# VH-VL binders against Large ribosomal subunit protein uL10m (mRpL10): the designs that were tried, part 61

Target 1, 224 residues: Large ribosomal subunit protein uL10m (mRpL10), of Drosophila melanogaster (Fruit fly) (q9vpl3)
Amino acid sequence: RGKINIQRPKAPHYERARVVAVTQPKYPELPKAKSCFKTRAERTQQQQENPYNEIIAREVRNWLDHSRLVAFFHLSSITADDIFRVRVQLHKQNLHLKSYGSKIIEQAVKNTRYEAIVPLFHSNHCIVFSPDPEKTAALLRIVRRVPQMVLLGGIVEETMLSRNQLVAYAQMPGLHAVQAQLVQTLSQAPGHLIQQLQAHQNSFVQVLDVHAKNQMNEETPKST

## First folded at step 17 (VH-VL)

Design lb14 (from ka11 with light chain S95Y)
Fold by ESMFold2, fold request of step 19:
Structure lb14 (fold): chain C 224 residues (1-224), chain A 119 residues (1-119), chain B 111 residues (1-111)
Amino acid sequence: as target 1 above (224 residues)
Amino acid sequence: QVELVQSGAEVKKPGESLKISCKGSGYSFDEYWIGWVRQAPGKGLEWMGIIDPSDSYTRYSPSFQGQVTISADKSISTAYLQWSSLKASDTAMYYCARQWDYSFPLDYWGQGTLVTVSS
Amino acid sequence: DIALTQPASVSGSPGQSITISCTGTSSDVGSHNYVSWYQQHPGKAPKLMIYDNSNRPSGVSNRFSGSKSGNTASLTISGLQAEDEADYYCQSYNYGSHWVVFGGGTKLTVL
């Protein structure tokens, strides 16, 4: 390419690439002589779509970078008024409802550990972002009441969770409750273990770290 | 562990009222919904509706809207299904079951309450 | 009155594998739908056997497996045993109507 001398036409701005994608060939022939060429209009539209897609993909990456909680939903047909009411309810809890095209999600997560989420976006969807993973319970209570939103899964503290794991995470007691149980257990310790407990200060920190990691990796609640 | 215990079988006449109960134990009752499922004799399962015990949010299947009332008292971990005026066609087994939301499974079921309505 | 389509009955001999189908639409048995399966012995409450298309709850035999392809979910019982004789129901949530829906039920007879 670059071998075609064509004048670049004035392009329409901010169009999605509907017409540009229609002509894509089934197979690439890059090792062979170039047999494909792009029309003036297709090249101009593709260039505009690429910058627009990258701008929005950077927005998605910014949300992912600043969100310790991300939840994915299937979204069926819903009125603008109903979805606006849901957005307002979520916003009160610092939960931010967004929707992006599947191509933009693909671009945003390409070559990242999150690439596995792309298939979730091949149908109607929405995403909720929050910096506050403690808001997972509040999120799930709000969206449970929305018949048009169906939980698919999420990301908590950079760990991908199934929908069952996300529910289990939301039901876990808070870190303060676990810390209180630990303090109560230590007060029951026999006298001769007190000296060894001070030597295990690293293991005390490790117990808290393991508990925090386990909260992120919980699969399902016990069936009881 | 998780257990849903329903009230005993009922034999009623058409036109009478009835309230049956479902008591949950072994979990935090207001964390999950209670759904009600009807099974007419020799027939399949029909989802009737749900209640969120935390604030009494309810939603009914269209077939049961206005036909029954679903309620709960979370202070005693109990959900209820109520008819104001029974019909012979209400003769069925009624189950309560635990459900997280609409798309999640009914993971624990009560033993069922047989309601017989005959004149 | 809306139900997923299941065969009315299936039968098999001990040790065989059998499959029960559950057919719906793209709104209830589609790519992002979650299908559950329940076993009901006569006079007993239903018991959850499979959830989220293929997951098995604790205490359910690994002879039970679930799958979904196209608009059809399938429950497969390997190594059929006499205790498997029961009614089986599939269940989903319809994303178009927004109601929980059950299949009509399948009576499994172990010969």
Scores: ipSAE 0.815, ipTM 0.922, lowest interface PAE 0.8, mean pLDDT 80
Fold by ESMFold2, last read:
Structure lb14 (fold): chain C 224 residues (1-224), chain A 119 residues (1-119), chain B 111 residues (1-111)
Amino acid sequence: as target 1 above (224 residues)
Amino acid sequence: QVELVQSGAEVKKPGESLKISCKGSGYSFDEYWIGWVRQAPGKGLEWMGIIDPSDSYTRYSPSFQGQVTISADKSISTAYLQWSSLKASDTAMYYCARQWDYSFPLDYWGQGTLVTVSS
Amino acid sequence: DIALTQPASVSGSPGQSITISCTGTSSDVGSHNYVSWYQQHPGKAPKLMIYDNSNRPSGVSNRFSGSKSGNTASLTISGLQAEDEADYYCQSYNYGSHWVVFGGGTKLTVL
């Protein structure tokens, strides 16, 4: 046998989930009226094991794992044409608008660090995923003109951010502005300082690391 | 440097057709939409409609729906405004302008195309 | 028929500040919406002066400022100069009707 395993394993569930998700309608119609009470047949149907839910949940996990930006929105009544236009505008910025059932989301984040997001999906919602957290400003600019999408919060660089923290993150400019913001934060109330530091948890450390390296390089003498 | 260059002035008779153009340069043409604005002599600005060159999605002001056709050819970075049958009331200055989408400002404007429709 | 309301004219002397108002509805000028302002000299294309209520594009003098309160947006020109004499238009997007609306325009005269 070669050093590389040539035997073909069974296809991963991710590949199956990708195929199923691509072929399904984006927003399938709900065939029945919402009710607090269900018939016994409906309860039995819903309690049956559904392998497509696991496939779709694995897709959601894959998006969460590979997205450095995730934003959660409440979705009010919106025409199909308008939501399609928004999806296209977001896609032009590498921002991917998705909607999943709350059970799918719960299954996707089960036993993960993201379990805290489950309550956000008890109402009508949508999610935007992106591999690029620098697109947060573009996201907010686009949805600012879409009043049907109300920002609830997000995840940036694996850190949960509230609405206000995510907006503040989108406004954070380069190193000089970080230094000015730090001075301003120290002069404000302690509660506001905590919010600023939480919003910049990873980016603040990254900026300080670059700043420290730049200062060390400027002070390093040349050798002969 | 972003520029929008429009076709030259037109003198036409009622009932004739007309197609005027707006060529964008200095940016990715299909990243932005092109809106059209009318200004009758001595009057204010009136938004006519907009096109997304990437997929030809259009939206018109109700006053202009069915009165004009907005189109684009992204391969030559050009948007168009067309009339099938001009009226004397179509005499005006016509501007194209760039918008990120229909809800964003008109950040760069063409120089304008004067259309005169008279017998 | 549906337009944002602006005064027909405003005048001021060099060095003074003037304010041009733009009044609409909760669907176009209101708190979640964005207003832009354009300057148009005679025979010229309009130029964007203010966007998103209060932001200036690159190359626009800081003498121009925008603000918004309720359903009324305002353009303020400080240190008025002769070259500020022009027509000024406000513009928004009306989320109720789903198209762009302009104000009727305001002629600014520098005395």
Scores: ipSAE 0.006, ipTM 0.464, lowest interface PAE 11.4, mean pLDDT 76
Fold by OpenDDE, last read:
Structure lb14 (fold): chain C 224 residues (1-224), chain A 119 residues (1-119), chain B 111 residues (1-111)
Amino acid sequence: as target 1 above (224 residues)
Amino acid sequence: QVELVQSGAEVKKPGESLKISCKGSGYSFDEYWIGWVRQAPGKGLEWMGIIDPSDSYTRYSPSFQGQVTISADKSISTAYLQWSSLKASDTAMYYCARQWDYSFPLDYWGQGTLVTVSS
Amino acid sequence: DIALTQPASVSGSPGQSITISCTGTSSDVGSHNYVSWYQQHPGKAPKLMIYDNSNRPSGVSNRFSGSKSGNTASLTISGLQAEDEADYYCQSYNYGSHWVVFGGGTKLTVL
């Protein structure tokens, strides 16, 4: 048995060398020494990825996806007792009052069809969710008597509505009747209906845009 | 067409009681609230209070709390503003207006009721 | 005390554009608040001209426009006409006090 030269092992046979070369784990080049100094921005961004925030954001998304009625409110200073009373009244109608931070909302709706609502959440706010769009009238009846809650707008059947449109929707006869009327209208003048629907959407977007602009202007330091 | 019609002008003496009316038509009266606005001669508009005629829920501006009473009769689509004892300072034009809630505009107005209180 | 501040008077010539300002606080005009504007001719009831900062009711001329920036809302009247001579009032809801507030009014004179 030839003395295994442990100091200079003979190069493995070509076939073995080939196998070893192919099976050598390609260790990804260690990313260049990211300077241990995470910029304040990176730290802030990492702190923003709080697993807890992700969970809450997921909850918000879940509510949005499963709700056929969503209403957005500005919430001014309200006592715990008062908000509890409101919550109870809403709950009796299968309406769910929730409050989330603006950052959570932003995270929740990022890259979704709901992204347009972000400007509404720069101040104190609350959201009411319902699986039943027919509860819109009941919702509005309850909340309009709460001086601390101001209606900003909503989503009904995946359609964004301004506050005025939401009120109008609540005043319409039952969903089925409205649908029937819509179908009739569509059958008679599809072009006009589309235009009206687009106008309503545009109006809503304009309202949201105004809110967004107002918020941005508040951040612009008055150059004295 | 939405319309609010108010009662006619009133001339009263200090200490007398007064009740003025505002009748709504052309819409579901119980679906909207009625706000009252005072305008003293040569002065601006002052919000007095608001009523939900569906159940007579009422709220007053602090300046008018205890000074006036707002009421409504939904059966006849009428809102009321009343004084138990008028003062000379109550001389003003009084308007009723339709308002959906506190944050919504006063979208339709009555023609106004002039109340003159003089000795 | 009037919570919203308006100029006492504004004047313009026919065909000109004028702007009336309404300045409040963060609790009224400056937040996600809605400002409305009313026109009042002498001896007449106020008429809603603008609602929710920039919306026009049906029947209101497109010469009237509303905007809001920060704590200031603005009513702009373009192409002034003699009939535009009136008092104008802004209105908002105060989120702190939870009642409706009006501006002091602005008298517009068309010269």
Scores: ipSAE 0.879, ipTM 0.948, lowest interface PAE 0.5, mean pLDDT 87
Fold by OpenDDE, last read:
Structure lb14 (fold): chain C 224 residues (1-224), chain A 119 residues (1-119), chain B 111 residues (1-111)
Amino acid sequence: as target 1 above (224 residues)
Amino acid sequence: QVELVQSGAEVKKPGESLKISCKGSGYSFDEYWIGWVRQAPGKGLEWMGIIDPSDSYTRYSPSFQGQVTISADKSISTAYLQWSSLKASDTAMYYCARQWDYSFPLDYWGQGTLVTVSS
Amino acid sequence: DIALTQPASVSGSPGQSITISCTGTSSDVGSHNYVSWYQQHPGKAPKLMIYDNSNRPSGVSNRFSGSKSGNTASLTISGLQAEDEADYYCQSYNYGSHWVVFGGGTKLTVL
């Protein structure tokens, strides 16, 4: 009884073979699964062409243009609950915490005065916006206590500041106080100048008076 | 000029309590934080923790959590480091330093307090 | 122990330029992090020499300079003087652990 060679089955009858050949489902070659691993370049290009990204980029630009205070932070691993708490605290001070992708930021600031901030966004980051530069101290007070947020720098009144400069700015008296001090200083300047100019004259007159008095005392004959 | 002045050297026995001080001057004490750094004899610098004197917010390095207590009295511009029970291994120089936040440098340092714990 | 890595010792002759390295991780020296350098003479408190990678505080000699590339920060001392003999420490903030980290220190000897 010839061992049925299961590895080399006898060719089917011609008619059966024909039917099998015609009925064999031609499965289209599964498109080579585009490796979900789009190269960084492909992802960047696709993101730039995404209408949604353009909308978000416009939003970012709008925030930048209407904010007098902008602060940039590195954001490390933080829980949703913690970031929410921070957001609430900031919101109470009219400070707005936002997070955007680096590509979106790049797109948003391209060919603008803000292009210099792009290098700050190579890692996880967040941005705080405010219409009020006087809130800088309040902002820093809040974020200092958030270990996951590291101050990188900021923009105040359209001027880019380093993190140290931003801290220094927060420590300065308010604009009105500075203005008042300037006015006071300017108002005193003429008086001080006059005083300095007159100081030598007054000193000279005093010396002359003393000299005159001494001469008068020498001329008074000792009445024996 | 910004200055931090620490309390004098301490010689203690194991099991004793200790509180050392750091007084700041020349700046607004409540605007900056105070960090504490340990340096064991012949060893490097170890960050222990930090305090915000304005409301006594405190954070510790994991190695020092529960081992020491950092406190402050803003009314007299003074920060404190204290032990409830000293160990021989606590023998070290302890520095206080001004630090604006976690990521900022320790820009001004106290002169250090030497703590010696011996039986 | 999460620590920054420094050479144990570096030596140079007067007038030479020497460099001390400080190597960390992407969570320390790397990324948008700030490295500071401290000088410590024997029996003295540390002194800040460089902050934010390359900035010098007021009163610090221009012979001291700092740089950072990748996960390595460097302190360069030009025109080495006898007074530069000291221990040097780098310091950073670890973004993962959320605490301040120091290097192991480098002893600089002026020959």
Scores: ipSAE 0.877, ipTM 0.948, lowest interface PAE 0.5, mean pLDDT 88

Design lb14 (from ka11 with light chain S95Y)
Fold by OpenDDE, fold request of step 19:
Structure lb14 (fold): chain C 224 residues (1-224), chain A 119 residues (1-119), chain B 111 residues (1-111)
Amino acid sequence: as target 1 above (224 residues)
Amino acid sequence: QVELVQSGAEVKKPGESLKISCKGSGYSFDEYWIGWVRQAPGKGLEWMGIIDPSDSYTRYSPSFQGQVTISADKSISTAYLQWSSLKASDTAMYYCARQWDYSFPLDYWGQGTLVTVSS
Amino acid sequence: DIALTQPASVSGSPGQSITISCTGTSSDVGSHNYVSWYQQHPGKAPKLMIYDNSNRPSGVSNRFSGSKSGNTASLTISGLQAEDEADYYCQSYNYGSHWVVFGGGTKLTVL
């Protein structure tokens, strides 16, 4: 009995080959894995209106509408642990750290007063929300020490601020302190004005007196 | 007016220790950070590191990590840069500058401290 | 070493406009990053001329302007004057390495 050549099996008889060919399960061609290389542009076009995205967009809008302080940050590569630590620190100050996709942000702010923030979200970002604008200083104190977070700007009392303006805002005395200072300044203003007016008046009188004295001296005939 | 005043020029030998200072005035010293920048003769600017004087939080550039120590005394509005053992390659101008954080500009600079290390 | 790329030298005649480029990567000069420019005269400390890409500090001449496009920041000096002869450095923060980076510097010569 000839050694069955397992490396080159004899082709089955024609009839058997036909039966085998017909009985071979036609596996549907696995859909050619659409090359994961859909260009960023193609991925952006097929964003099927995901109902989920709408929900998140509404959430973002809700945060924006109810926050008196909003700060925008670029977020670079950060570990889950590090971001958690930051979140905890912020939360202790009633500051809420959130991260959303750029598309969601765009959808959320479309046709709203917040549309101007869209250019800030071209990369990885995070947002901090607060109902209290007085927490700006506390916020900045915390995030300055997070190298992965870069301040881009913010919204305070519905006003868009640059990063520099936000820093300046944080350095300002509280509203009550400013009000107190204003009252003090206003209370002193009349006194200062009166003093200045009196000083000018006194100076004028002095000049007149000198003039009068000089005239009197000129009218005194040199008694030869 | 915001001003940073640095200590005077230093001439040292290799192996010696050195501590130079940068005193800030005209602003709240603890509200801003102090960065240090090295400039070797005829070379460009090199960021060395930064310190928050409020609690002495410090970060170094990798090139300077372990090579220098940055410190601050907020009570006298002064930042320091120190070497435990100077090398000839440490010969350079050293600048301190005010910086709000990592991503903000160095908006005010000290006049610089020239450090010369020669045998 | 991660550094921003500047031309070694640029020259111009008085009254001309010149531009100094600063090229980085998406991690340093990218769209969300801030570039600053410094002027340094011989034997003097650097002076901030432009911050946050295009902002000019108080006291800096309006002849100096900054812009950024893609991974390249530009300093433009209009109406070039003899006093503008100096070294110019760009600076940014690198998001990948998390430290401050300077350009190599550009020597501006006024002819």
Scores: ipSAE 0.879, ipTM 0.949, lowest interface PAE 0.5, mean pLDDT 88
Fold by ESMFold2, last read:
Structure lb14 (fold): chain C 224 residues (1-224), chain A 119 residues (1-119), chain B 111 residues (1-111)
Amino acid sequence: as target 1 above (224 residues)
Amino acid sequence: QVELVQSGAEVKKPGESLKISCKGSGYSFDEYWIGWVRQAPGKGLEWMGIIDPSDSYTRYSPSFQGQVTISADKSISTAYLQWSSLKASDTAMYYCARQWDYSFPLDYWGQGTLVTVSS
Amino acid sequence: DIALTQPASVSGSPGQSITISCTGTSSDVGSHNYVSWYQQHPGKAPKLMIYDNSNRPSGVSNRFSGSKSGNTASLTISGLQAEDEADYYCQSYNYGSHWVVFGGGTKLTVL
């Protein structure tokens, strides 16, 4: 029976789809013994029948290699229209929203320092890639309006950051912005200058401390 | 450094309107949301909703949708919570708190505004 | 709104350790959820004690620690002191309903 709750006919399509999926047989269905305990020949056959996984894994590696900003999100149920609107808003900022299977992510980051991200993909997720780390603030402002997307963390300039560290990074002015503010401050009294330089210096030191702690805590030594 | 200062206690009668305030200082007011939290006498905390002061984006919990209005004036770093017609059941302590987004903690809290609605 | 389950009260003697539980579902106290804990003294605003499950803000005593296992978050207070007597609330964001949720609160009494 595909209908849920005749008394409340307006049910979300997600609930109906979940009920239908539970009542549908898995397609195709194989004997459990062969599905769970595969022979050497069956493993070889599966490897030959999944060439698309390698191509997609190379795509992910290419995104990682060319992206100076990568952000990871938990993604809950969202309509196709809503996710499309989010993707369009992000694309206007050179921010590229992608979703990949956890197996493909595992393949893409194998033998890299980024293997630590694999546990993030054990649930529904999405990833945003960008070559522009200065777009971190724009990314977070767009996504914080999306109830279905929850920030888990990111990679900036090849450094892994927690979600709190990523927010702190996004709130820092760029080098150009710091230099511009210094010029504006020099047009004022010396006491003003000292105060402004101390504020920017403290903020910059905090970002460097975050990067240093990440490298000490999350860096995996190369081993032979 | 970060501080949220709320307007003083209010004693009102049913049917009256009310607008209470929350003024932020020590940070860029536009950069964080302001959330409102209700605490009825002797009861727990209830998240009412948020506002992004930068453009007045608001979102209410289902329990408070249509019951209150959240607004802000970023030019004076102030957020507001208002009722068009108070009820006795609106008697509670109301807190404002700073929040980055829905999943982040409420890291700084105002001192609270006690609203008493009685005949 | 969906509320997280906390015990109504807990008690301990000075110097003891106690734990306050916060139980939810896989949508609000699950593997990728972030749980926060707040302390509230009578007549005072809540104060953030733990965020992101186990992180302690600057200025919070190291006697406070947080953890999460399964669908239960825990706040542990070691070496109980009289000033720890307060109400404690857990808080999360429900990934299914997309609302911020609090626990019902736990009154800690230091005997």
Scores: ipSAE 0.822, ipTM 0.925, lowest interface PAE 0.8, mean pLDDT 80
Fold by OpenDDE, look of step 17:
Structure lb14 (fold): chain C 224 residues (1-224), chain A 119 residues (1-119), chain B 111 residues (1-111)
Amino acid sequence: as target 1 above (224 residues)
Amino acid sequence: QVELVQSGAEVKKPGESLKISCKGSGYSFDEYWIGWVRQAPGKGLEWMGIIDPSDSYTRYSPSFQGQVTISADKSISTAYLQWSSLKASDTAMYYCARQWDYSFPLDYWGQGTLVTVSS
Amino acid sequence: DIALTQPASVSGSPGQSITISCTGTSSDVGSHNYVSWYQQHPGKAPKLMIYDNSNRPSGVSNRFSGSKSGNTASLTISGLQAEDEADYYCQSYNYGSHWVVFGGGTKLTVL
């Protein structure tokens, strides 16, 4: 009795093959997970309801609320290694480089005082946070040498600044430096103190004036 | 007032070396970068490269990489553009300009240095 | 060579308003890019007229205005004067190539 070759069963008779083919349970094709065909738009909508996004959004908000210096950058064609290098440099200065998706940012800042930053996040972006506004100059010094990072603007002491204003701010003598100078001056001669105080005040006024001018220029309606 | 003053016009022969200068005044020279721009006769502006005078960090446009050397001496608030061997095609007006970084405008310009290279 | 595209020439009569366009790509004139405009008179160095798309430096006439939409930046000169006859260049930073780019320049003639 010939060993039924179980490995290559002889093709059944045509009629039997037909019956077998017809009786083969058509397992409903597992609905191609609608997820594979979800349009970018649908994927984006589903991502909005992801609890994980909420957590990240809260994190972003937390960073914003506890930072006295926030700088926004466009990122272009930057490698992971380059980002890492920059991160290390920034970290040495207690500057924290973070990258978030635009949707997360939108969620994070929705109905907050930071909502105005949303338009900055239409592409690849990163944010640098610092608790110390005096680190603005250090930040800018580092990022200027990173061609892949383009300064877009920032927030300093809860004030939104254009990139030009941020640069101007960085060029101002730090408050502590001014205070130190003041103390030194006070220790030397009262007359010299007044002069230095006035100088710093004037410098501050100049910066404010530049800021005001820049704001006015930004508010100038695009004359269609 | 911010000013950039460049060295005078140069007439050279092919193969000669040249170094032109750009001196800045009226601002902290090490806080801003200096860009160089070439303009061939009757042609447009070409960005050549940029230098951070604070530590001589330099970057070149690909077209000018290896063709020129940009340097600076912050002690005298001067930037330099130099050629080791001039070509006839180097005949152009060369401008230095102040630029805070790559993405910022060239806000102050030197008067230009005309370099003529002829046999 | 990555360059911004400008019309070769534009003309206008005194008192008219003219616009010079500067067209690039998403990597240079795109939504987050900054465009600057320079005026150059014959035999003179370029002068910054507009920065960051629409800002005027101190001392620049309010007749000069800048705008940007999509991948096109525009310089508008209102109340055209004879002194406005010059070459105009747009400039941006290309985020893909990571260098500064200029437009080809536009010769403005005041008729």
Scores: ipSAE 0.855, ipTM 0.934, lowest interface PAE 0.6, mean pLDDT 87
Fold by ESMFold2, last read:
Structure lb14 (fold): chain C 224 residues (1-224), chain A 119 residues (1-119), chain B 111 residues (1-111)
Amino acid sequence: as target 1 above (224 residues)
Amino acid sequence: QVELVQSGAEVKKPGESLKISCKGSGYSFDEYWIGWVRQAPGKGLEWMGIIDPSDSYTRYSPSFQGQVTISADKSISTAYLQWSSLKASDTAMYYCARQWDYSFPLDYWGQGTLVTVSS
Amino acid sequence: DIALTQPASVSGSPGQSITISCTGTSSDVGSHNYVSWYQQHPGKAPKLMIYDNSNRPSGVSNRFSGSKSGNTASLTISGLQAEDEADYYCQSYNYGSHWVVFGGGTKLTVL
């Protein structure tokens, strides 16, 4: 038996051209015909199950590729009314709450740099996606009031962060604005402007690296 | 540096009301929650509840729901624990501690407020 | 409240390593749970020693380490010193009841 309440990702939102291009999903391979030596029942069940799982896994990869903010949560038992209210509050902030079966998540991140997140999906979970990393503070403010959702960690600008690093990221004043301004300047005017902005970009990397190194042990599997 | 400073020790009689305080400094008070922890004489730690000072959102453990009131005044960076009618069994040390939310550690603790309810 | 299970006391000699256990359920010491450890000297407030199962706050000696396996968290103190004599508490958040739980506490005696 599979997961109950499996959710498919929302359609991709419009994003910056660079981010959309970089996060464009790989086109998934459709399952091919099974070996002719398998039984009819096995072929029918595997074919039905495998094509469906791959389609949903492709959508998860698409969400991962097009979201600059991804957050992972433990999800306890929650009423339909309560989760609906949370989904509505998050959606108003361009934050998209999704749930997927653990096997689908494993398929979606297999052979990717995100494979290290797989242990998080061995227990009940949910995921929030957004194209807007500036919404990290809003996300944390909303879900802090949801006793059934417990922050495990996240991905911001394709960097894996522990839950403590994600909180620290959300508390940094002007960080998103500085990062966005730096990227825009580097894209618009090469030469002397690039040299001047290298120092600011290095400062941003230094802050993230210090936080990542200080919190690196929080990204290890929580149980073995 | 982050500091939590609690009000002084209290000696009370059964049936009296009491409000003790916890003042935070060295951080943005309304960005973190304040939890209250009870320690009866010679006993362990008991979590009582937590408050978000930004809008006074609270959650209580079942043992303390309806038994105490947790409140805050963010304009003076202060959280409160209040009894309307003290019992002798309320004799304990009471700590406040800072917490991002109820799933995060209590990273900074007040010095404690000893409450003695003489029968 | 449901408490996490700790031994009532542990003792060790100076220089020895000791381990304090904290056992719970899959709802409070499970794969997604974060366990913290606090040290409390007599008459003083608790101090955070380990958070998120294995992380040390700034200023905490590397003689203190934490781990979690199955439904048991462990605090290990290497190179035991006289000043380590204190009460130690584990703490988690129970995902079923949705409130914070502490262990009953362990008195560490340095012989």
Scores: ipSAE 0.793, ipTM 0.906, lowest interface PAE 1.0, mean pLDDT 80

